VHH binders against Formamidopyrimidine-DNA glycosylase (mutM). Designs and how they scored, part 28

Target 1, 288 residues: Formamidopyrimidine-DNA glycosylase (mutM), of Thermomicrobium roseum (b9l1z5)
Amino acid sequence: PELPEVETIRRTLAPVLIGALVIGALRGEHPEDILLDPWPVFARRVRRHRIVALERRGKYLAARFEDGDRLVIHLGMTGELRLSHPATAPGKHCHLALVLRSLRPLPPSLVDQRQRFLLRYLDIRRFGRIALLDQAGWETFTARLGPEPLDPTLDPRALWSRLRERRTAIKAALLDQALLAGIGNIYADEALFQARLHPARRCQTLSLDEVERLLVALRTVLSAAIENAGTTIRDYRDGQGRAGSFQSRLQVYGKPAGTPCPRCGTGLARIRIAGRSSVFCPRCQPLH
Below, E stands for the ipSAE of ESMFold2; O stands for the ipSAE of OpenDDE; V2 stands for 0.75 times the mean of E and O plus 0.25 times the DockQ between their complexes.

## First folded at step 14 (VHH; framework vhh_8cml_1)

Design w1 (from v4 with T33I; at its last look DockQ between E and O 0.91; V2 from the best seeds 0.00; counts 0 for: pae E 2.1 > 2)
Fold by ESMFold2, look of step 14:
Structure w1 (fold): chain B 288 residues (1-288), chain A 121 residues (1-121)
Amino acid sequence: as target 1 above (288 residues)
Amino acid sequence: EVQLVESGGGLVQPGGSLRLSCAASGFTFSDYIMGWFRQAPGQEREFVAAITRSGDSTDYSDSAKGRFTISRDNAKNTVYLQMNSLKPEDTGVYFCARGIWEYYSWGMDVWGQGTQVTVSS
């Protein structure tokens, strides 16, 4: 999950989670790979928290509690948050669940007679992480993250100034969450294609006009992905368990080398940047 | 003092193998995701492999998959990288790193000094 998938999860969970009271936690298969805190500490500390907001910074989801503490969730590659009736058996790879009490009506398929439901965390590969942070911890954590690419006040000149100091490929810089928060492999490839920029293009060589074009492309691609409930390749699901549909709109990401470019018909190329596969059109995205 | 120390690098012919080790001290090793990264001269560090706290799950870069194996021994506070079928493009300084939230370069908070791996005839 990248920014669009996490935002879609936020939007689809918020109507259910906001206002709910955490009354306990259930241990699953391997919470020790997921939780930053030891299980007994987590289980004790999460109780008696009312969720007042569901927030996102980059790829990080945060349930903010009434007292200012936040449950911060990073889904990794295969993390899933799933709402469940308390009687429903957990799926495979469920590592923990919150027990919540709703103060608003919810469907009987989701809540029991005591208005309880579960928020389960499932993760096949267990690279996701979950922690409870107080306000100071949250501020320290988010200070590491770059600006939100969808923030309309993000100054392209400031971004350009930062890029001028870097000698790396632009694709590698886009993956750096300290530069811009929330961009991953999928949306970096898609935005670079739309902006007509080669993924290996060195950051210091980008003109201000090219950076402005890239930022517009990022916003366009990310907004479209959110409108289509994100991209599902294998595992991503929204807060209601539904796959995203943006994969049918992908222009370059994941395409085999030689696939015709959707813009010009030239065979797409594949190269490795920062250890990750990058797909681009060599005609539309020239290096120079 | 929190420290990561890599060893096991060296000069190897193409097709050869090396096993890198990274000894950890000064922290609770089993609390962290561990990763291996590499850096060629004039390039940014690039991801090679990562392993969960328990060691039960791993991830690899495209270039490493099928040739390299990351493992860890939590009793010895050590993470390993077994590198097989080495190619000249694998040449670089290899770093181990620990991660709190993510295992990509930006998400690592402690790095080793690195060990040189050179693949040439």
Scores: ipSAE 0.558, ipTM 0.811, lowest interface PAE 2.1, mean pLDDT 90
Fold by OpenDDE, look of step 14:
Structure w1 (fold): chain B 288 residues (1-288), chain A 121 residues (1-121)
Amino acid sequence: as target 1 above (288 residues)
Amino acid sequence: EVQLVESGGGLVQPGGSLRLSCAASGFTFSDYIMGWFRQAPGQEREFVAAITRSGDSTDYSDSAKGRFTISRDNAKNTVYLQMNSLKPEDTGVYFCARGIWEYYSWGMDVWGQGTQVTVSS
């Protein structure tokens, strides 16, 4: 999951989670692979906290509690958050669940007679992470992340200046969460295609104009993905277990080499950048 | 002191094999995702492989898939990279890294000094 998927999950969960009280936690299959804290510590710490906000920072989801602590969640490759009725079976690959109480009416399909419901974390590959951070921990954490690409205050000139200090390909730079938060392999390819920039272009060679185009492209693609509930290639699901729909709108990501460019018809090319497959149009995105 | 120390690098012919080791100290090894990265001459550092805390799940770069195997021994505080069917393009410095949140570069907070791997006929 990338920025659009996490944002979609946030939007799906926020109406239910905000205001809810965490009254407990249920142990699943392998919570120790996911939690930064041992299970007994986590289970104790998470109790009796009321969620007052559900935030997103890059690819991270953060439930903010009254006392300023945050439940921070990274979904890894296959992580999923799902709202469930307490009587619903956990299913496979469920590693933990929060038990919450709603102060607002919720559908009988979601809550029991005590207004309790579950937030389950599922993860097939178990590369996800969940941690409780205090305010200081959160600040330290977020300080490592670059700006939000959708932040309207992000200055292209500042981004340009930062890029000029990097000796890497632009695709590699985009995947660095310290440069910009929330961009992964899908939307890096899509944005670069939209911006007509070769993924292997060296950061130092980019003009300000090109960086401006890139930022516009990022914002365009990311916003469109959010509007379409994110991209489901295989495993991504929102908080209701629903797939996204942006996969049908992908221009280049995941397409085989030789596939006609949706813009000009030229066969798409595939190269490796920073260990990641990168699909681009050699005509629309010239290296030189 | 938190430390990662790589070993096992060397010169091999194409088609050969190497097994890299990374010894961890100064932290609870089993609490972290571990990963291998590499940097070829004139290239940026790239992801090679990662392994979950328990060792039950792994991920590989496209170039590593089918040839490389990452594993770990939490009792020995060591992560390994078995590299088979080596190619000249695999030449580079290989780094071990500790991951906190994610295992792609940014998510790694501790790095080893690296070990040189050279594949040449």
Scores: ipSAE 0.521, ipTM 0.795, lowest interface PAE 1.3, mean pLDDT 94
ESMFold2 (binder alone), look of step 14: mean pLDDT 84; pTM 0.851

Design w2 (from v4 with S105E; at its last fold request DockQ between E and O 0.86; V2 from the best seeds 0.70)
Fold by ESMFold2, look of step 14:
Structure w2 (fold): chain B 288 residues (1-288), chain A 121 residues (1-121)
Amino acid sequence: as target 1 above (288 residues)
Amino acid sequence: EVQLVESGGGLVQPGGSLRLSCAASGFTFSDYTMGWFRQAPGQEREFVAAITRSGDSTDYSDSAKGRFTISRDNAKNTVYLQMNSLKPEDTGVYFCARGIWEYYEWGMDVWGQGTQVTVSS
């Protein structure tokens, strides 16, 4: 999950989670790969906290508690958050669950007679991470993250100035969460295609006009992805268990080399940048 | 003193094998996802492999899949990279790194000094 998938999860979980009280936690298969703290510490620290907000910074989801502590979740490659009725059997690869009590009426398919439901964390590959951070810890952590690309106050000139200091490929810079928070492999390829920029283009060679074009492309692609509930290739699901639909609108990401460019018909090319696959149109996105 | 020290690099012929080791000290090793990265001269550092805290799950770059195996021994505070079927394109400095939140380069907070691997005929 990248920014659009995490934002979709935030939007679909928020109506259920905000106002709910965490009354306990259930141990699953391998919480030790997921939790920063040992299980007994986590289970004690999360109990008796009411969720007052569900927030996002970049690819990080945060449930903020009444006391200012946050449960911070990074889904890694295959993490899933799933709401379930307490009687519903856990799926494979469930590593933990929160037991919550709703203060709002919820459907009987989700809650028992005491208004209790579960938020399960499932993760096939177990590269996701969950931690409790106090306010100071959250501030320290998020200070490392770059601006949100969808923040309308993000100044293209400030972004351009930071890019001029870098000699790396623009695709690699877009993946750096310290530059812009929330961009991953899918949306970097899609935005670079829309901006007509080659993924290997060196950051310091970008003009201000090109950076302005890139920022517009990023905002357009990310907003469209959120509007379409994100991209599901295999595993991503929103907070209601539904697949995203943006995968049918992808222009370049994941396409085999030689696939006709949707803009000009030229065969798409595939290269590696910083160890990651990049797909682009060599005509629409020339290096020189 | 948080430290990662790589060893096991060297000169090898194409098709050969090397086993890299990375000894960790100064921190609770089992709390961290571990990864291997590599860098050829004049190139950006690139991801090679990652392994979960327990060692039960791994991820590999496309170029490493099927040829390289990452493993860890939490009792010995060591992560390994077994490299088989080496190609000249695998030449570079290999770094181990630890991460908390992510295992790609941005997410790594401590890096080793690196060990040189050279694959030449």
Scores: ipSAE 0.623, ipTM 0.843, lowest interface PAE 1.8, mean pLDDT 91
Fold by OpenDDE, fold request of step 15:
Structure w2 (fold): chain B 288 residues (1-288), chain A 121 residues (1-121)
Amino acid sequence: as target 1 above (288 residues)
Amino acid sequence: EVQLVESGGGLVQPGGSLRLSCAASGFTFSDYTMGWFRQAPGQEREFVAAITRSGDSTDYSDSAKGRFTISRDNAKNTVYLQMNSLKPEDTGVYFCARGIWEYYEWGMDVWGQGTQVTVSS
C-alpha cells in the first residue's frame, strides 16, 4: 500500500475507530513478526486507550490515543486491517487483533451485545509492523520522513533545491521516503509518466519547471487514486474489505513492455531502477 | 556498539556460487528485519533480499528470485545470502542492513561496510 491506499484505509476506518476504546488484544498466528514489542508487553500497553484520531503520515497509519500515544501501523506489502464481529473467525494470516468497544451505535453485524468489535491485522508475507509510540517517539520517527506531496505548502522550489543535491535517478529519489512521504513504485511510475519525465533522469539535471510539473503530476495522480479508493494489484483491501478501483486507470505501472502508450501509442518500455521495475513511454518520457 | 560485518565475498566465475554472511553485534538481532543490498560501480544501490525477524518470510528482488536465498540464524546473530547461478551483472558491493519499519533502503538504519562480489570469466 502507498499513500492513496493508506489514506483510503484511514478514511474507511476513522468513522468506526475514532472514539472507540481498546479493551484488549488477541494473539494471532505470528505477532512476533509484526510487533516491535513482545506480545505480552504490547497486549498490556494497548489496553484502556481511547482512540481520538486516526492519522496518516506517508505510508503509515497512526491511531492516536487520548494520552498522546499512537498505535503506528505499516502495512508492508500485504498487510490488511479488517473490522469484524467478535464471533467471526479470524481466518488465515491473522496475526493479532485489537478488541475495541464502541461508544457509538454500530451495526449489529459488527458489534456484539456489549458493543465490542475487533480490528484484525492480517498479513500474508508478514512484513508489516505495528508499534506503540509515545509522542516523542512519533515525532522522532516522522522527522525522518519528507513532506507530504499533497501538502499545499510544499514549495516546488524547495523540492527542486533538495533534488539538486541528489545524484540518483528521479525514480529512486521518489521512492525515498525522506524526499517525499508515501510514494511507492506504483505512483512513482504514474507520476513520472504524467509529468513526462524519464524515470532514469538524474535529479540534479532537473529544471525547476520539470520539478513543478512533477509535483503537479504527483498531486494529480495521488488525488485521483484516493478518489478511486486506491489501487488493487493483488490483495489490497480498505477498512471495509473493499477493493480499490484505480487499477483500471493506471497509465503505465505494471504494464508489459510493448504495451501501447495510452497517450501516444508508442510501446512502453521497462527498465530497472534501484532494483525496481520501472515502466515508461520512451517517446513521452525522453531521457534526453 | 551496534555493528554489522559482512563476509564471504570474492571472485567467482559465471554460474558459480557464493555464500555471504553478516554478523550482527551490539543489539538484539531477532528484533530486526534483515536485508541485503548491493551496489555496482556507477549504479544505484539496490534491494536484493529481506527476511523477517523470525526468518519465516522472505522477499527478493526480481533479479534475485530463484537464484538467491536469504536466511538467518538468530542464535548466531547472523544473516546469510546464498547466491547461486551468479552472473556478471551481479558484480558489486553487497551490504547487509537492519530495518525496523521497512526493509527497503530508507527503512534501514544500520549498515555494514560491505563485501565485494565479482563475477567474471
Scores: ipSAE 0.690, ipTM 0.863, lowest interface PAE 0.8, mean pLDDT 95
ESMFold2 (binder alone), look of step 14: mean pLDDT 85; pTM 0.854
OpenDDE, look of step 14: ipSAE 0.568; ipTM 0.815
ESMFold2, fold request of step 15: ipSAE 0.613, 0.598, 0.594; ipTM 0.837, 0.830, 0.832
ESMFold2 (binder alone), fold request of step 15: mean pLDDT 85, 84, 85; pTM 0.859, 0.858, 0.858
OpenDDE, fold request of step 15: ipSAE 0.679, 0.684; ipTM 0.856, 0.860
ESMFold2, fold request of step 20: ipSAE 0.588, 0.610, 0.564; ipTM 0.827, 0.833, 0.818
ESMFold2 (binder alone), fold request of step 20: mean pLDDT 85, 85, 85; pTM 0.857, 0.860, 0.859
OpenDDE, fold request of step 20: ipSAE 0.657, 0.689, 0.677; ipTM 0.845, 0.861, 0.856

Design w3 (from v4 with S105D; at its last look DockQ between E and O 0.89; V2 from the best seeds 0.00; counts 0 for: pae E 2.2 > 2)
Fold by ESMFold2, look of step 14:
Structure w3 (fold): chain B 288 residues (1-288), chain A 121 residues (1-121)
Amino acid sequence: as target 1 above (288 residues)
Amino acid sequence: EVQLVESGGGLVQPGGSLRLSCAASGFTFSDYTMGWFRQAPGQEREFVAAITRSGDSTDYSDSAKGRFTISRDNAKNTVYLQMNSLKPEDTGVYFCARGIWEYYDWGMDVWGQGTQVTVSS
């Protein structure tokens, strides 16, 4: 999941999670691959915390507790957060669950007689991470992240100034979370296509006008993805277990080389940038 | 001190095989995702492979998939990269790295010094 998927998860979980009390945790198959803390430490520290906010920074989801501690979640590539009734079987690849008590009415399909429900973490590939951070830990961690691309105060001139210091390909720079937080393969390819910029274009060669176009393209693509509940290729689901629908609007990402460009009909090209596949239209996105 | 030391690089012919090792010290090795990366002259460092803390799950770049195998031995604090069917395009310096939150290069916090792999002809 990239920024749009994490934001969609935040929005769809928030109505259920905010106000709920964490009363315990259940061990699943391989919590040691997911948790930064040892299980016994995690299970003790998470108890008796009330969730007061559900926040996002880049690709990181954070449930903020009343005392200021945060449960920070990075979904990796295949992580899923799933609400479930306590009687529902966990299914495969569930690595942990929080046991929560709701302070608001929830459907009987979700809560038991004591108003308890589960937030399960499932992850087929187990590259996601979960940790408890205090406020200082959160501040230290988020200080490494660049600005939010959807932040209206992000000045294209400031972004341009940072890009002119770099000789790397623009796609590699977009994947750098220290430059802009939350962009991955899907939305880098889509934004570069919309901005008519070749993914191998060197950062220092971009004009201010080109950076402005890129930032507009990023905001347009990310906002549209959020409006469509994110992109599901295989595994991503929102907080209600539903697939996103933005995949039907993808222009270039994941398309085989030779596929007609949706803008001009030219066969799409595929190259590797920083070890990752990049799909682009060689006519619409010339290397200048 | 936290340290990663690669070894096992060298010169091989196209179609050959090589096994890289990365010895870890100064930290609890089994707490970290491990990865291999490579850098050819004039190119950006690129992701090759990653492996979970337990070793039960792996990820590979498109160029490595089907030819390379990452593995780890948590008792020996070592991560390995078995490289088969080597091609001249695989030439470069190979680095191991450990990950805290992410396993791509921007998310790695400790890097080895690298070992040279050269696929001749």
Scores: ipSAE 0.564, ipTM 0.819, lowest interface PAE 2.2, mean pLDDT 91
Fold by OpenDDE, look of step 14:
Structure w3 (fold): chain B 288 residues (1-288), chain A 121 residues (1-121)
Amino acid sequence: as target 1 above (288 residues)
Amino acid sequence: EVQLVESGGGLVQPGGSLRLSCAASGFTFSDYTMGWFRQAPGQEREFVAAITRSGDSTDYSDSAKGRFTISRDNAKNTVYLQMNSLKPEDTGVYFCARGIWEYYDWGMDVWGQGTQVTVSS
C-alpha cells in the first residue's frame, strides 16, 4: 500500500474509530512478527485509550489517543485492517485485533449488544509493523519523513534544490520516503509517466520546470488514486474489505514491455531502477 | 554499540556461489527485520532481500529471485545470503541492514560496512 491506499483505509476507518475506546486486544497468529512490543506489553499498553484522531503520514496510519500517544501502523506488503463484529471469525493470517467500544450507534452487523467491535490486523507476509509511540517518539519518527506530496505548501523550488543534491535516478529518489513521504513503485511510475520524465533521469539534471511538472503530476495521480479508492493489484483492501478501482486507470505501471503507450502508442519499456521494475514510454519520457 | 559486520565476499566465476554472513551485535537481533542490499560501481544502492523477525517470510528483488536465499539464525545473531548462479552484474558491495518499519533503504537504520562481491571470468 502507498499513500492513496493508506488514505483510503484512513477514510474508511475514521468514522468508526474516532471516538472509540480501546478496551482490549486479542492475540492472533503471529503478533510478535508485527508488534514492536511483546504481546503482553502491547495488550496492556493499548487498553483504555480513546481514539481522538486517525491520521496518515506517508504510508503510515496513526491512531492518535487523547493522551497524545499514537498507534502507528505500517501495512508492509500485504497488511490489512478490517472492522468486524466480535462474533465474526478472525480468518486466516489475523495476527491481532483491537477490541473497541463505540460511543456512537453502529450497525448491528458491526457491534454487539455492548457496542463492541473489532479492528483486526491481517498480514499474509507479515512485513507490517505496529507500534505504540508517545509524542516524542512520534516526532522523532515523523522527522525522518519528507514532506507530504499533497501538501499545498510544498515548494517545488525547495524540492528542486533538494533533488540537485542527489546523485541518483529520479525514480530512486521518489521512492525515498525522506524526500517525499508516501510514494511507492506504482505511483512513482505513474507520476513520472504523467510528467513525461524518464525514470532514470539523474536528479541533478532536472530543471525547476521539470520538478514543477513532476510535482503537479504526483498530485494529480495521487489524488485520482484516492478518489478511486486506491490501486488493488492483488492484496490491497480498505477497512471494509473492498478493493480499490484505480488499477483500471493505470497508465504504465505493471504493464509488459511492448505494450502500446496509452498516450502515443509506442511500445512501453521496462528497466530496473534501484532494484525495482520501472515501466515507461521511451518516446514520451526521453532520457535525453 | 549497535553493529553489523558482513563477511563472505570474494571473487567468483560466473555460475559460482557465495554465502554472505552478517553478524549483529548491540541489540536484540530477533526484534528486527533484516535485509541485504548491494551497490554496483556507479549505480545506486539497491534492495536484494529481506527476512522477517521470525524468519518465516522473505522478499527478494527481481534479480535475486530464484538464485538468492536470505536466512537468519536468531540464536547466532546472524543473517545470511546464499547466492547461487552468480552473474557479472551481481558484482558490487553487499550490505546488510537492520529494518525498523520498512525493509527498503529508508526503513533501515543500521548498516554494515559492506563486503565486496566480484563475479568475473
Scores: ipSAE 0.582, ipTM 0.818, lowest interface PAE 1.1, mean pLDDT 94
ESMFold2 (binder alone), look of step 14: mean pLDDT 84; pTM 0.847

Design w4 (from v4 with T33Q; at its last look DockQ between E and O 0.80; V2 from the best seeds 0.00; counts 0 for: pae E 2.2 > 2)
Fold by OpenDDE, look of step 14:
Structure w4 (fold): chain B 288 residues (1-288), chain A 121 residues (1-121)
Amino acid sequence: as target 1 above (288 residues)
Amino acid sequence: EVQLVESGGGLVQPGGSLRLSCAASGFTFSDYQMGWFRQAPGQEREFVAAITRSGDSTDYSDSAKGRFTISRDNAKNTVYLQMNSLKPEDTGVYFCARGIWEYYSWGMDVWGQGTQVTVSS
C-alpha cells in the first residue's frame, strides 16, 4: 500500500474509529512479527485509550489517542485492517485485533449488544509494523519523513534544490520516504510517466521546470488514485474489505515491455532502478 | 553501541557461490527486520533481500529471486545471504541493514560498513 491506499483505509476507518475506546486486544497468529513491543506490553499499553483522530503520514496510519500517544501502523506489503463483529471468525493471517467500544450507534452487523467491535490486523507476509508511540516518539518518527506530496505548501523550488544534492536516479529518489513521504513503486512510475520524465534521469540534471511538472504529476496521480479508492494489484483492501479501482486507470505500472504506450503507442520499456522494476515509455520519457 | 558488521565477501567466478554474514550487536536483534542491499560502482544502492523478525517470511529483488536466500539466526544475532549462481552484474559492495518500518524505501536506520563481492572470470 502507498499513500492513496493508506488514505483510503484512513477514510474508511475514521468514521468508526474516531471516538471509540480501546478496551482490549486479542492475540492472533504472529503478533511478534508485527509489534515493536512484546505482546503482553502492547496489550496492556493499548487498553483504555480513546481514539480522537485517525491520521495519515506518508504510508503510515496513526490513530491518535486523547493523551497524545499514537498507534502507528505500517501495512508492509500485504497488511490489511478490517472492521468486524466480535462474533466473526478472525480468518487466516490475523495477527492481532483491537477490541473497541463505540459511543455512537453502529450497525448490528458490526457491533454486539455492548457496542463492541474489532479492528483486525491481517498480514500474509508479515512485513507490517505496529507501534504505540508517545508524542516524542511520534515527532522523532515523523522527522525522518519528507514532506507530503499533496501538501499545497510544498515548494517545488525547495524540492528542486534538494534533488540537486542527490546523485541518484529520480525514480530512486521518489521511493525515498525522506524526500517525499508516501510514494511507492506504483505511483512513482505513474507520476514519472505523466511528467514525461525518464525514471533513470539523474536528479542533478532535472530543471526546476521539470521538477514542477513532476510535482503536478504526482499530485494529479495520487489524488486520482485516492478518488478511486487506491490500486488493488493483488492484496490491497480497504477497511471494509473492498478492493480499489484505480488499477484500471494505470498507464504504465506493471505492464509488460512492448505494451503500447497509452499516449503515443510506442512499446513500453522495463528497466530496473534501485532494485525495482520500472516501466516507462521511451518516446514520451526520453533519457536525453 | 549499535553495530552491524558484514563478512564473507570475496572474488568468485561466474556461477560461483558466496555466503555473506552480518553480525549485529548493541541492540535486541530479534526485534528488527533485517535486509541486504548492494551498490555497484557508479550505481545506486539497491535492495537485495529482507527478512522478518522471526525469519518466517522473506522478500527479494527481482534479480535475487531464485538465486539468493536470506536467513537469520536470532540466537547468534546474525543475518545471512546465500548467493548462488553469481553473475558479473552481482559485483558490488553488499550492505547489511536494520529495518524498523520499511526496507524498500530507505527505512533502514543502521548500516554495516559493507563487504565487497566481485564476480569475474
Scores: ipSAE 0.504, ipTM 0.788, lowest interface PAE 1.3, mean pLDDT 94
Fold by ESMFold2, look of step 14:
Structure w4 (fold): chain B 288 residues (1-288), chain A 121 residues (1-121)
Amino acid sequence: as target 1 above (288 residues)
Amino acid sequence: EVQLVESGGGLVQPGGSLRLSCAASGFTFSDYQMGWFRQAPGQEREFVAAITRSGDSTDYSDSAKGRFTISRDNAKNTVYLQMNSLKPEDTGVYFCARGIWEYYSWGMDVWGQGTQVTVSS
């Protein structure tokens, strides 16, 4: 999950989670790979907290409690948050669940007679992480992250100034969460294609005009992905268990080399940057 | 002092094998997920492999899948990379690194000095 998938999860969980009281937690298969805190500490600290907001910073989801503490969730590659009725058996790879009580009427398929439901965390690969942070911890943590690409106040000149200091490939810079928060392999490839920029293009060679085009491309691709509930290749699901649909609109990501470019028909090419495959059109995205 | 020290590099012929070790000291090793990265001359450092705190789950770059195996021994504070079927393009300096939230290079906070691996006929 990248920014659009995490934002979709936030939007689909918020109507259910905001206002709910955490009354306990249930241990699953391997919480020790997921939680930063030992299970007994975690289970004690989440109890009796009411969720007042569901927030996102880059790829991080945060449930903010009344007292300012936050439950911070990073889904890694295969993390899933799933709402379920308390009587429903956990799926495979469920590592923990919160027990919540809703103050809102919810469907009987989701809540029991006492308005209780579960938020389960499932993760096949177990590279996701969950932690409780107080306000100071959250501020320290988020200070490491770059600006939100969808923030309309983000100045292209400021981004350009940051990129001038770098001699790395632009694709590698886009994956750096300290530069811009929330961009991963899918949306970096898609945005670079839309902006007509080669993924190996060195950051310091980008003109202000090219950075402006890139930022517009990022915003367009990310917004379209959110509108289409994110991209599902294999595992991603939103807070209601539904697959995203943006995968049918991908222009370059995941396409085999030689696939005709959707813009010009030239065979798409593939290179490796930062250990990940980058797909691009050599005609539309020249290296110069 | 927090430290990661790689060893086990060397010269090997194509098709050969090497086992890299990374000894950790100065911190609680089992609190961190660990990774291996490599860098050839004139190229950017690239991700090779990562492993969870427990050692039970791993991730690999496309070039490493099927040939390399990351493992860890939390009792010995050591992470390993078994490299089989080595190719000349695997030549480079191999680094280990630790991370809390993520396992890609931006999320790693401590790096080893590296060990040289050379694959040449």
Scores: ipSAE 0.541, ipTM 0.796, lowest interface PAE 2.2, mean pLDDT 90
ESMFold2 (binder alone), look of step 14: mean pLDDT 83; pTM 0.838

